VH-VL binders against Putative bifunctional riboflavin kinase/FMN adenylyltransferase (ribF). Designs and how they scored, part 29

Target 1, 179 residues: Putative bifunctional riboflavin kinase/FMN adenylyltransferase (ribF), of Geobacillus thermodenitrificans (a4it50)
Amino acid sequence: MKVHEANQGLTLPGSVVAIGAFDGVHQGHQAVLRQAVERSRQLGVESVAYTIDPPPRCRFQGSRMLTTLQEKLDRFAVLGLNHAVVAHFDERYAARRVDAFIRELTALNPREVIVGQDFRFGRNREGDVALLRRHFPVRIVQTVCCADGQRISSTRIRELIERGEWEQSTVLLGWPLSS
Key: E = the ipSAE of ESMFold2; O = the ipSAE of ESMFold2 at other seeds; V2 = 0.75 times the mean of E and O plus 0.25 times the DockQ between their complexes.

## First folded at step 18 (VH-VL; framework fv_axatilimab)

Design w4 (from v2 with light chain D31E; at its last look DockQ between E and O 0.87; V2 from the best seeds 0.00; counts 0 for: pae O 2.1 > 2)
Fold by ESMFold2 at other seeds, look of step 18:
Structure w4 (fold): chain C 179 residues (1-179), chain A 123 residues (1-123), chain B 107 residues (1-107)
Amino acid sequence: as target 1 above (179 residues)
Amino acid sequence: EVTLKESGPALVKPTQTLTLTCTFSGFSLSTSGEGVGWIRQPPGKALEWLADIYWDNDRYYNPSLKNRLTISKDTSKNQVVLTMTNMDPVDTATYYCAHRPYDFFSGYPFDYWGQGTMVTVSS
Amino acid sequence: DIQMTQSPSSLSASVGDRVTITCLASQGINEYLAWYQQKPGKAPKLLIYDASSLESGVPSRFSGSGSGTDYTLTISSLQPEDFATYYCQQYYDYPLTFGGGTKVEIK
């Protein structure tokens, strides 16, 4: 897998791009990432994971992320992604950040952009997906729930870890807990 | 249309606990990226941020008031509740709740505000 | 904590004047800055977000600029409805902090 900085302007002749913070690469994230790999093979193009470091709000909380950046990238590689594109928060100036994001994605020539149901883009919830769809074909992957109907999320996994629920957190994560 | 409305007592005695409820419509705290914050403004003074709560139950407090504040939500009722203990006359202010969204990149400022509720602390 | 210093604290101006308000952050905030307008007895209203982006419905006579620690709100031609108090606010880091306000009064 090749790793790129978002600001370096990776260009591909075609791609399928999965977008997310992917903290922990938990089973819900894996659903998105695996679909990107599968769709890229069906379409004869390369798969890309577009991610941000650190994940949103993690820098405020003082809590450790579920994974380091390198651990996250290693998990992308295990899932079979061809590329990872990393956007860094400290390199994101507020003005025109949405336009920069669209430009970065456009250079990848996506045949399909894949996001989870919880993905947010811009300030307007329904307009956010519609805005993205004006530029690219977008597929939304349904939220993955555990057997009790609760969604699998990085926040829930962090809460389980805080409570000492180690076995359940590992099940939802789908990987060994990182130190 | 996004609207927010504060409710709670207009008059509180010193040392009492203030409980304020923000009831909102036009968004849900079950939706990823949504958040609500509380801001106060003493008469004739500047705005002061108090606390935020987000759809994923993440919470942030002004550290100068942290041990006095509790923020919680009831997503099914579209409500956020702020509790502030040990009220003092200096806490006399208009209290606002406001919408603050977050996305994949970062946070945004408070784009929709309630009308505010004046809380007077006096014996 | 990031301190926000607004200047001036008040100013007097006439309709048609160009008004400039500055906001200085105690550290760089990467353009995570908003400007609000507040009229007496009313809630603040968002004017500018991300330092320079106009909120929907805000007249084009309002503009924001700046980077790093130095930010400016400009009203290119003051109108009667613009007499109000203006606040800057950073949302780069917690705690969220506001400037002290700038009251724009009729001369």
Scores: ipSAE 0.537, ipTM 0.821, lowest interface PAE 2.1, mean pLDDT 88
Fold by ESMFold2, look of step 18:
Structure w4 (fold): chain C 179 residues (1-179), chain A 123 residues (1-123), chain B 107 residues (1-107)
Amino acid sequence: as target 1 above (179 residues)
Amino acid sequence: EVTLKESGPALVKPTQTLTLTCTFSGFSLSTSGEGVGWIRQPPGKALEWLADIYWDNDRYYNPSLKNRLTISKDTSKNQVVLTMTNMDPVDTATYYCAHRPYDFFSGYPFDYWGQGTMVTVSS
Amino acid sequence: DIQMTQSPSSLSASVGDRVTITCLASQGINEYLAWYQQKPGKAPKLLIYDASSLESGVPSRFSGSGSGTDYTLTISSLQPEDFATYYCQQYYDYPLTFGGGTKVEIK
């Protein structure tokens, strides 16, 4: 897997791009990422994981990342992604972040963009999917639930870890706990 | 359209605990990216941020107020509650709740505000 | 904590004047800065977000500029409804912090 900085201008003749913070690369994230790998093979193009470092709000006190950046990238590689593109918060100026994001994706020439159901882009959630769809075909992967019907999320996994529920957190995550 | 409204007591005695409720419409705290914050303003003085709560139950507090603040939400009622302990006359202020969305990259500022509720702390 | 220093604390101006208000951050905030307008007895109203982006419904005579630590709100031609107090706010990092305010008064 090749790793790129978002601002270094990776250009591809075609791609399928999965977008997310992917903190922990938990089983819900894996559904998105595996869909990107499978669709890219079907379309004869390369798969890309577009991610941000650090994940939103993880840079603030009182929040904890499930994985380091390198651990996240290693997990992308295990899942079979061809490329990872990493955007960094400190390299984004506020007014330009949407335009930069669209420009970076456009250079990848995506045949499909794949996001999870919780993906948020912009101030207006309903409008943000419409904006993204003006530029690219967008597929939304539904929220992955565990056997008891509850959502798998980084927040839930973090809460389980804080409560000392290690076995359940590992099941939802799908990897050994990092630390 | 997004609206927020604060409710709670207008008068509190020193050392008492203040409980304020923000009732809102036009968004839900079950929706990814949504957040609500509390801001206060003493009469004739500047704005001071107090606390934020987000859809995923992440919470952030102004460290200058230490352990005096607790923020919680009731998503089914579209309500956020702020509790502030050990009130003092210097805490006399108008208290606002406000909407603050957060996206894949970062947060936005407070785009919609309640009308505010004046809380006076005196004996 | 990111300290926001706003100047001037007050100014007097006439209708039609160009008004400039400055806000200095104690560290770089990458344009994560908002400007609010507040009239007496009312809640603040968002004018500018992301340093230079005009909020929907805000007149084009309002503009924001700046980068790094130095930011400016400009009103190109004051109108009677613009007499108010203006606040900057950074949302780059917690705790969220506001400037001290600038009261724009009629001469």
Scores: ipSAE 0.580, ipTM 0.841, lowest interface PAE 2.1, mean pLDDT 88
ESMFold2 (binder alone), look of step 18: mean pLDDT 93; pTM 0.949

Design w5 (from u5 with light chain G28S; at its last look DockQ between E and O 0.87; V2 from the best seeds 0.64)
Fold by ESMFold2 at other seeds, look of step 18:
Structure w5 (fold): chain C 179 residues (1-179), chain A 123 residues (1-123), chain B 107 residues (1-107)
Amino acid sequence: as target 1 above (179 residues)
Amino acid sequence: EVTLKESGPALVKPTQTLTLTCTFSGFSLSTSGEGVGWIRQPPGKALEWLADIYWDDDKYYNPSLKNRLTISKDTSKNQVVLTMTNMDPVDTATYYCAHRPYDFFSGYPFDYWGQGTMVTVSS
Amino acid sequence: DIQMTQSPSSLSASVGDRVTITCLASQSINDYLAWYQQKPGKAPKLLIYDASSLESGVPSRFSGSGSGTDYTLTISSLQPEDFATYYCQQYYDYPLTFGGGTKVEIK
């Protein structure tokens, strides 16, 4: 897997791009990422994970991250992604960040952009997904639930870890806990 | 159509605990990216941010007041509650709750505000 | 903590005037800057976000500019309904902080 900085301007002749913070690369994230790998193979193009470092809001509470950036990238590689593109918050200016994001994605020539059901782009989730759809075909992957019917999320996994509920947190995460 | 409304006592005595409730409609704190913040404004003075809470129960507090503040939510009732302990006459202010969304990159400013509720701290 | 300093604290102007209000941040805030308008007895109203983006329903005579630490709100032709107090606010880092306000009064 090749790793790129978002501002480098990676250009591809075609791609399937999965977008997310992917903190922990938990089983819900894996559903999104695996679909990107499967679709890229079906379409004969390369798969890309587009992610942000640090994950949103974790920059204020960095010790709450489930994975380091390198651990996250290693997990992308295990899942079979061809590329990872990493955006960094401190390199972004608010006035131009949407344009930069769209430009970076456009250079990848995505045949599909794949996001999870919880993905948010802009202040109005459904309206801002419509903005993203003006530029690219967007596919939404359904929320993954655990055996008790609750959603798998980085926040729930983090809470289980803080409570010392290691077995349940590992089941939801789908990887060994990082230290 | 997003609306927010603050409720709570108009008068508290020094040392008492203030509890304020924000009741909102037009969005849900079960929806990814949604958040609510509290801001106060003493009479004739500038705005001061107090605390934020998000859909995933993440919380942020003004560090100058963090030992006195607790924020919580009840998603099923569309409510956010702010508790401030050990009230003092200097805490006399109008208290607002406001909507603050957060996306894949960052937070946004407060785009919808409640009408505010005036709280006076006096014996 | 990021301190926001507004200038002037007040100004007097006539209808039709061009007015500018400045906001200085104590460090770079990468355009994570909002402007609010507040009329007496009312909650603040968002005018500008991300330093220069106009909020929906806000008249085009309002504009925001600047970068880094220096930001400006401009009202190109002051109208009677624009007499109010204006606040800047950074949302780059916690704690979120507001400027001290600028009262725009009729001359």
Scores: ipSAE 0.575, ipTM 0.832, lowest interface PAE 2.0, mean pLDDT 88
Fold by ESMFold2, look of step 18:
Structure w5 (fold): chain C 179 residues (1-179), chain A 123 residues (1-123), chain B 107 residues (1-107)
Amino acid sequence: as target 1 above (179 residues)
Amino acid sequence: EVTLKESGPALVKPTQTLTLTCTFSGFSLSTSGEGVGWIRQPPGKALEWLADIYWDDDKYYNPSLKNRLTISKDTSKNQVVLTMTNMDPVDTATYYCAHRPYDFFSGYPFDYWGQGTMVTVSS
Amino acid sequence: DIQMTQSPSSLSASVGDRVTITCLASQSINDYLAWYQQKPGKAPKLLIYDASSLESGVPSRFSGSGSGTDYTLTISSLQPEDFATYYCQQYYDYPLTFGGGTKVEIK
């Protein structure tokens, strides 16, 4: 897998791009990422994971990442992604962040952009998919829930780890715990 | 339409604990990216941020007040609660709750505000 | 902590005047800057976000400019309903901080 900085201009003749913070690369994230790998193979193009480092709010005291950036990238590689593109918060100006994001995606020539059901891009909920769809074909992957009907999330996994619920956190995460 | 409304006591004695409730509609704290913050304004003075809480129960506090503040939410009731201990006359202010969303990249400013509730701290 | 220094603290102006209010951040904030209007007895109202983006429903006579540490709110032609106090606020980093306010009064 090749790793790129978003601002360094990776250009591809075609791609399938999965977008997310992907902290922990848990089972819900894996659904999005595996869809990107599967679709890229069907379309004869390369797969890309577009991610942000750090994930939103992780740069502030009071939150923590489930994985380091390198651990996240290693997990992308295990899942079979061809590329990872990493965007950094401190390199983005407020008014220009949408334009930079669209420019970076456009250079990848996506045949499809794949996001999870809870993806947000803007201050309102459902308008964000419409913005992406003006530029790219967008596929939404349904939220992955555990047997109790609760969504699998980085926050839930972090809470389980903090409580010492190792077995359940491993089930939701889908990777061995870092010890 | 997004609305927020603060409720709580108008008068508190020094050393008592203040509890304020923000009741809102037009969004849910079960929705990814949604957040609520508290801001206060002493009479005739500037605005001061107190605390934020987000849909995923992440919380942020003004460090100058951190040992006195607790923020919590009840998602099913569309409520956020702020508790401030050891009230002093200097804490006399109008207290506001406000909506603050986050997206994939960053946070936004407070786009919807409650009308505010005046809290006076005196004997 | 990022300190926001707002000036002037007050000003007097006539209807039709061009008004400018400045806000200085103690460090670069990458345009994560909002402007609010507050009328007596009312909550603040968001006018400008991301330094220069006009909030929906805000009259076009309001504009924001600046970059780095220096930011400006401009009212191109002051109207009677614009007499209020104005605050800047950074949302680049926690703690979130506001400027001291600028009271715009009738001359």
Scores: ipSAE 0.547, ipTM 0.819, lowest interface PAE 1.9, mean pLDDT 88
ESMFold2 (binder alone), look of step 18: mean pLDDT 93; pTM 0.949

Design w6 (from u5 with heavy chain Y54F; at its last look DockQ between E and O 0.86; V2 from the best seeds 0.67)
Fold by ESMFold2 at other seeds, look of step 18:
Structure w6 (fold): chain C 179 residues (1-179), chain A 123 residues (1-123), chain B 107 residues (1-107)
Amino acid sequence: as target 1 above (179 residues)
Amino acid sequence: EVTLKESGPALVKPTQTLTLTCTFSGFSLSTSGEGVGWIRQPPGKALEWLADIFWDDDKYYNPSLKNRLTISKDTSKNQVVLTMTNMDPVDTATYYCAHRPYDFFSGYPFDYWGQGTMVTVSS
Amino acid sequence: DIQMTQSPSSLSASVGDRVTITCLASQGINDYLAWYQQKPGKAPKLLIYDASSLESGVPSRFSGSGSGTDYTLTISSLQPEDFATYYCQQYYDYPLTFGGGTKVEIK
């Protein structure tokens, strides 16, 4: 897997791009990432994970990250991604973040852009999807729930870890709760 | 339309605990990226941020007040509650709750504010 | 903590004047800066976000500029309804911090 900084100008002849913070690369993230790998193979293009470091708000409470950047990238590689593109918060200016993001994605020539159900870009979720769809085909992956119906999320996993519920947190992080 | 409204006592005695409730509509704290903050303003003075709470229960407190503040939410009621212990006359201020969303990259400023509630701390 | 210093603390100007208010951050904030208008007895109203982006419904005579540590709010032609106190605020890092305010009096 090749790792790139978002501002390096990576250009591909085609791609499938999964976008997310992916803190922990938990089972919900894996659903998004695996779909990108599968679709890229079906379309004969390369798969890309576009991520941000640190994940939103984690830079204020950095001890709450489930993975270091390197651990996250290692997990992307295990899942079979061809590329990872990393956007860094401290290198991104507020006034230009939308334009930079669209420009960076455009250079990847995405055949599909894949996001989770909880993806937010801008101040209106409906506007987020419409903005992306002006530029790219967008696929939304539904929220992954565990057997008890609760959402698998980095926040839930962090809470379990803080409570010392290691077995549950490992199950949510690493593999599906039900067969 | 996003609206927020603060409720709580107008008068509090020194040393008492203040409890303020923010009731909002037009968004839900079950929705990824949504957040609510509290800001106060002493009469004739500048705004001071107190605390934020987000949809995923992440919380941030003003460090100068963190030992006195607790923020919580009740997503089913569209409410956020702020408590501040050991009130002092210098805490006399208008208290606002306000909407603060985050996206994939970062947060936005407070785009919708409640009308504010004046809290006076005196005997 | 990122300290926000506004200047001037107050000013008096005539209708039609160009007014400039400055805000200095104690470190770079990468344009994560907002401007609010607050009229007496009212909640603050967001005018500008991301240093230069105009909030919906805000008159075009308001504009924001600057970068790094130095930011400005400009009112190109002051109107009677612009009597208010203006605050800058950074949202780059916690704690979130506001400037001390600039009171604009119209005469």
Scores: ipSAE 0.606, ipTM 0.839, lowest interface PAE 1.8, mean pLDDT 87
Fold by ESMFold2, look of step 18:
Structure w6 (fold): chain C 179 residues (1-179), chain A 123 residues (1-123), chain B 107 residues (1-107)
Amino acid sequence: as target 1 above (179 residues)
Amino acid sequence: EVTLKESGPALVKPTQTLTLTCTFSGFSLSTSGEGVGWIRQPPGKALEWLADIFWDDDKYYNPSLKNRLTISKDTSKNQVVLTMTNMDPVDTATYYCAHRPYDFFSGYPFDYWGQGTMVTVSS
Amino acid sequence: DIQMTQSPSSLSASVGDRVTITCLASQGINDYLAWYQQKPGKAPKLLIYDASSLESGVPSRFSGSGSGTDYTLTISSLQPEDFATYYCQQYYDYPLTFGGGTKVEIK
């Protein structure tokens, strides 16, 4: 798997791009990423994981990432992604973040852009989809739930870890705990 | 249409605990990216941020007050609750709750505010 | 913590005047800056977000500019309804912090 900085302008003749913070690369994230790998193979193009470092709100005091950036990238590689594109928060200016994002995606020539059901980009979730769809074909992947019907999320896993419920957190995460 | 409204006591005595409730409509804290914050303003003084809570129960507190503040939500009632312990006359202020969305990259400022509730702390 | 220094603390101006208010951050905030208007007895109202983006329903005589640490709110032609106190606020990092306010009085 090749790792790229978002600002370097990676270009591809075609791609399938999965977008997400992917903190922990938990089983819900894996569903999105595996679909990108599968679709890229069907279309004869390369798969890309587009992610942000650090994940939203993890850069603030009192927040904790489930994985380091390197651990996240290693998990992308295990899942079979061809590329990872990493956007860094400190390189993003508020007024220009949308344009930079669209420009970076455009260079990848996406045949499909894949996001999870909880993806937010902007102040209005439907506005996020409409904006992306003006530029790219967008597929939304359904939220993955655990056996008890609750959503699998980085926040839930973090709560389990804080309570010392290691076995349950490992099951939801789908990887050994990184600590 | 997004609306927020604060409720709670108008008068508390020093050392008491203040409990304020923000009741809102037009959005849900079950929705990814949604958040609510609390801000106060002493009479004739500047605005001071107190705490934020987000849909995923992530919470942030003003570090100068964090040992006194607790924020929680009841998503089914569309409510956010702020408690502040050991009230003092210097805590006399108008208290606001406000909507603050967050996305894949970053947060946004407070785009919708409640009308505010005046809380007086006196002996 | 990021300190927001706002100036002037107050000003008086006539209807039709161009008014500028300055906000200085103690470190770079990458344009994560908002401006609010507050009238006496009322809640603040968001005017500008992301340093220069005008909030829906805000008159075009309001504009935001600046970058890095130095930001400005401009009212191009002051109107009687613009009597208010104006606050800047950064949302780059926690804790969220506001400027001290600028009270605008119409002569």
Scores: ipSAE 0.595, ipTM 0.844, lowest interface PAE 2.0, mean pLDDT 88
ESMFold2 (binder alone), look of step 18: mean pLDDT 93; pTM 0.950

## First folded at step 20 (VH-VL; framework fv_axatilimab)

Design y1 (from u5 with heavy chain S106R; at its last look DockQ between E and O 0.75; V2 from the best seeds 0.58)
Fold by ESMFold2, look of step 20:
Structure y1 (fold): chain C 179 residues (1-179), chain A 123 residues (1-123), chain B 107 residues (1-107)
Amino acid sequence: as target 1 above (179 residues)
Amino acid sequence: EVTLKESGPALVKPTQTLTLTCTFSGFSLSTSGEGVGWIRQPPGKALEWLADIYWDDDKYYNPSLKNRLTISKDTSKNQVVLTMTNMDPVDTATYYCAHRPYDFFRGYPFDYWGQGTMVTVSS
Amino acid sequence: DIQMTQSPSSLSASVGDRVTITCLASQGINDYLAWYQQKPGKAPKLLIYDASSLESGVPSRFSGSGSGTDYTLTISSLQPEDFATYYCQQYYDYPLTFGGGTKVEIK
């Protein structure tokens, strides 16, 4: 898997792009990422995971990240992604991030953009998905729930870890806990 | 339309615990990225941020208040509750709740505010 | 903690005047700066976000500029409804902090 910085100007002849913070690459994230790999193979193009480091709220409480960036990237590679594009919380992007984001995605020539059900872009999810759809086909992957009906999330997994519920946390995560 | 409204006692005695409720509509804390914060303003003085809570139960507190604050939510009722212990006359202020969302990249400022509720702390 | 220093603390101006209010952050805040307007007895109203982006429904006579630590709110031609107190606020890092306010009064 080849790793790129978001502002490097990577260009592809075609792609399927999965977008998310993917902290921990838990089973819910894996549903999004696996679909990107599957769709890219069906369409004869390369798969890309577009991610951010660190996720914006994790910046304030770094100990709350489930994975380091390198651990996250390693998990993308195990899932079969061809590329990872990493956006950093970059001073130059802060106020005008939308324009840069659209430009970065456009260079990848996405045949599909895949996001999870809880993906949020802009202040209004519906409006900003519509903006993405002006430029790209967007597919939404349903939220994955565990057997008891609760959603799988990085926050839920962190809470289980803090309580010492190791078995349940590793089931939801789908990987060994970070060392 | 997004609206927020604060409710709670107008008068509190020193050492008592203040409980304020923010009831909102036009968004839900079951929706990814949504958050609510509390801000206060003593009469004639500047605004002071108190606490934030988000859809995934992530919470942030102003450290200057030395663990006097607790924020919680009831998503089914569209409510956020702020509790502040050991009230003192210096805590006399108008208390606001306000909407603050995040997206994939970053947080946004407080874009919708409640009308505020005046809380007076006196013997 | 990021301290926000706002100046002036008050000013007197006439309708039609150009008004400039400054806000200085104690460290870089990456354009994560908002400006609010507050009238007596009312909640603050968001005017500018991301240092220079105009909130929907806000008149174009309001503009924001600056970067890094130094930010400015400008009202190009003051109107009667603009007499209010203005606050800057950073949302780059917790704790969220506001400037001390600038009261814009009728001369």
Scores: ipSAE 0.527, ipTM 0.815, lowest interface PAE 2.0, mean pLDDT 87
Fold by ESMFold2 at other seeds, look of step 20:
Structure y1 (fold): chain C 179 residues (1-179), chain A 123 residues (1-123), chain B 107 residues (1-107)
Amino acid sequence: as target 1 above (179 residues)
Amino acid sequence: EVTLKESGPALVKPTQTLTLTCTFSGFSLSTSGEGVGWIRQPPGKALEWLADIYWDDDKYYNPSLKNRLTISKDTSKNQVVLTMTNMDPVDTATYYCAHRPYDFFRGYPFDYWGQGTMVTVSS
Amino acid sequence: DIQMTQSPSSLSASVGDRVTITCLASQGINDYLAWYQQKPGKAPKLLIYDASSLESGVPSRFSGSGSGTDYTLTISSLQPEDFATYYCQQYYDYPLTFGGGTKVEIK
């Protein structure tokens, strides 16, 4: 898997791009990422995970991240992603406009952009998947729930870890707990 | 159309606990990235941030007031509640709630504010 | 904690004047800077975000500039409705902090 900084201006002849913070690469994230790998193979193009490090609120939370960046990237590689594009939160993203992000994605020439239902883009209540659909073909992956009907999320997994519920957290995460 | 409105007592005695409720519409705290913060302003003085809460129940507190503040949400009622213990006359202020979103990249400023509610702390 | 030092604390101006208000951050804040307008008895209103982006519905006579630690709000031709108190605010890091305010008064 090749790793790129978002500011490097990666260009591809075609791609399937999964977008998300992917903290922990838990089973809900894996649904998005596996879909990107599967679709890229069906379309004969490369798969890209577009992610951010750290997720914007995690830099304020001390050790709340489920994975380091390297652990996250290793998990992308195990899942079969061809590329990872990493945006860094402490870069000057206030200066980056919506149009700059759209141009960056356009350079990847995505045949599909894949996001989870919870993905948010833009300041206003608009800027979710609807804005991306004006520019790209977008596929939404349904929220993945555990057996009790609750959403699998990084927040839920952190709560289980904090309570010492290791078996439940490992099931939702789909990986051994990181040290 | 985003609206927020603060409610709570106008008068509180010293040492009592203040409970303020922010009721909002036009967004939901079930929606990823949405957040609500509390800001106060003593009469004739500058604004002071108190606390934020987000859709995923992450919370942030002003460290100068951290032991006195509790923020919580009731997503089904579109409400955020701020509790402030051990009130003192210096805490007399207008209290505002305001909307603050995050997206995939970063946080944004407070774009929609409630009208504010004046709380007086006196004997 | 990031301190926001706003100057002047007050100023007097006439309709039509160019008004400049400055805000100094104690460290770089990478343009995560907002400007608010507050009229007596009202909530603050967002004018400028990301240092220089104009909020929807805000007149073009308002502009924001600066970078790093030094930021400026400019009103190019003051109107009667612009007499208010103006606050800067950083949203780069917690705790979120505001400047002390600048009261713009009728000369």
Scores: ipSAE 0.529, ipTM 0.819, lowest interface PAE 2.0, mean pLDDT 87
ESMFold2 (binder alone), look of step 20: mean pLDDT 93; pTM 0.955

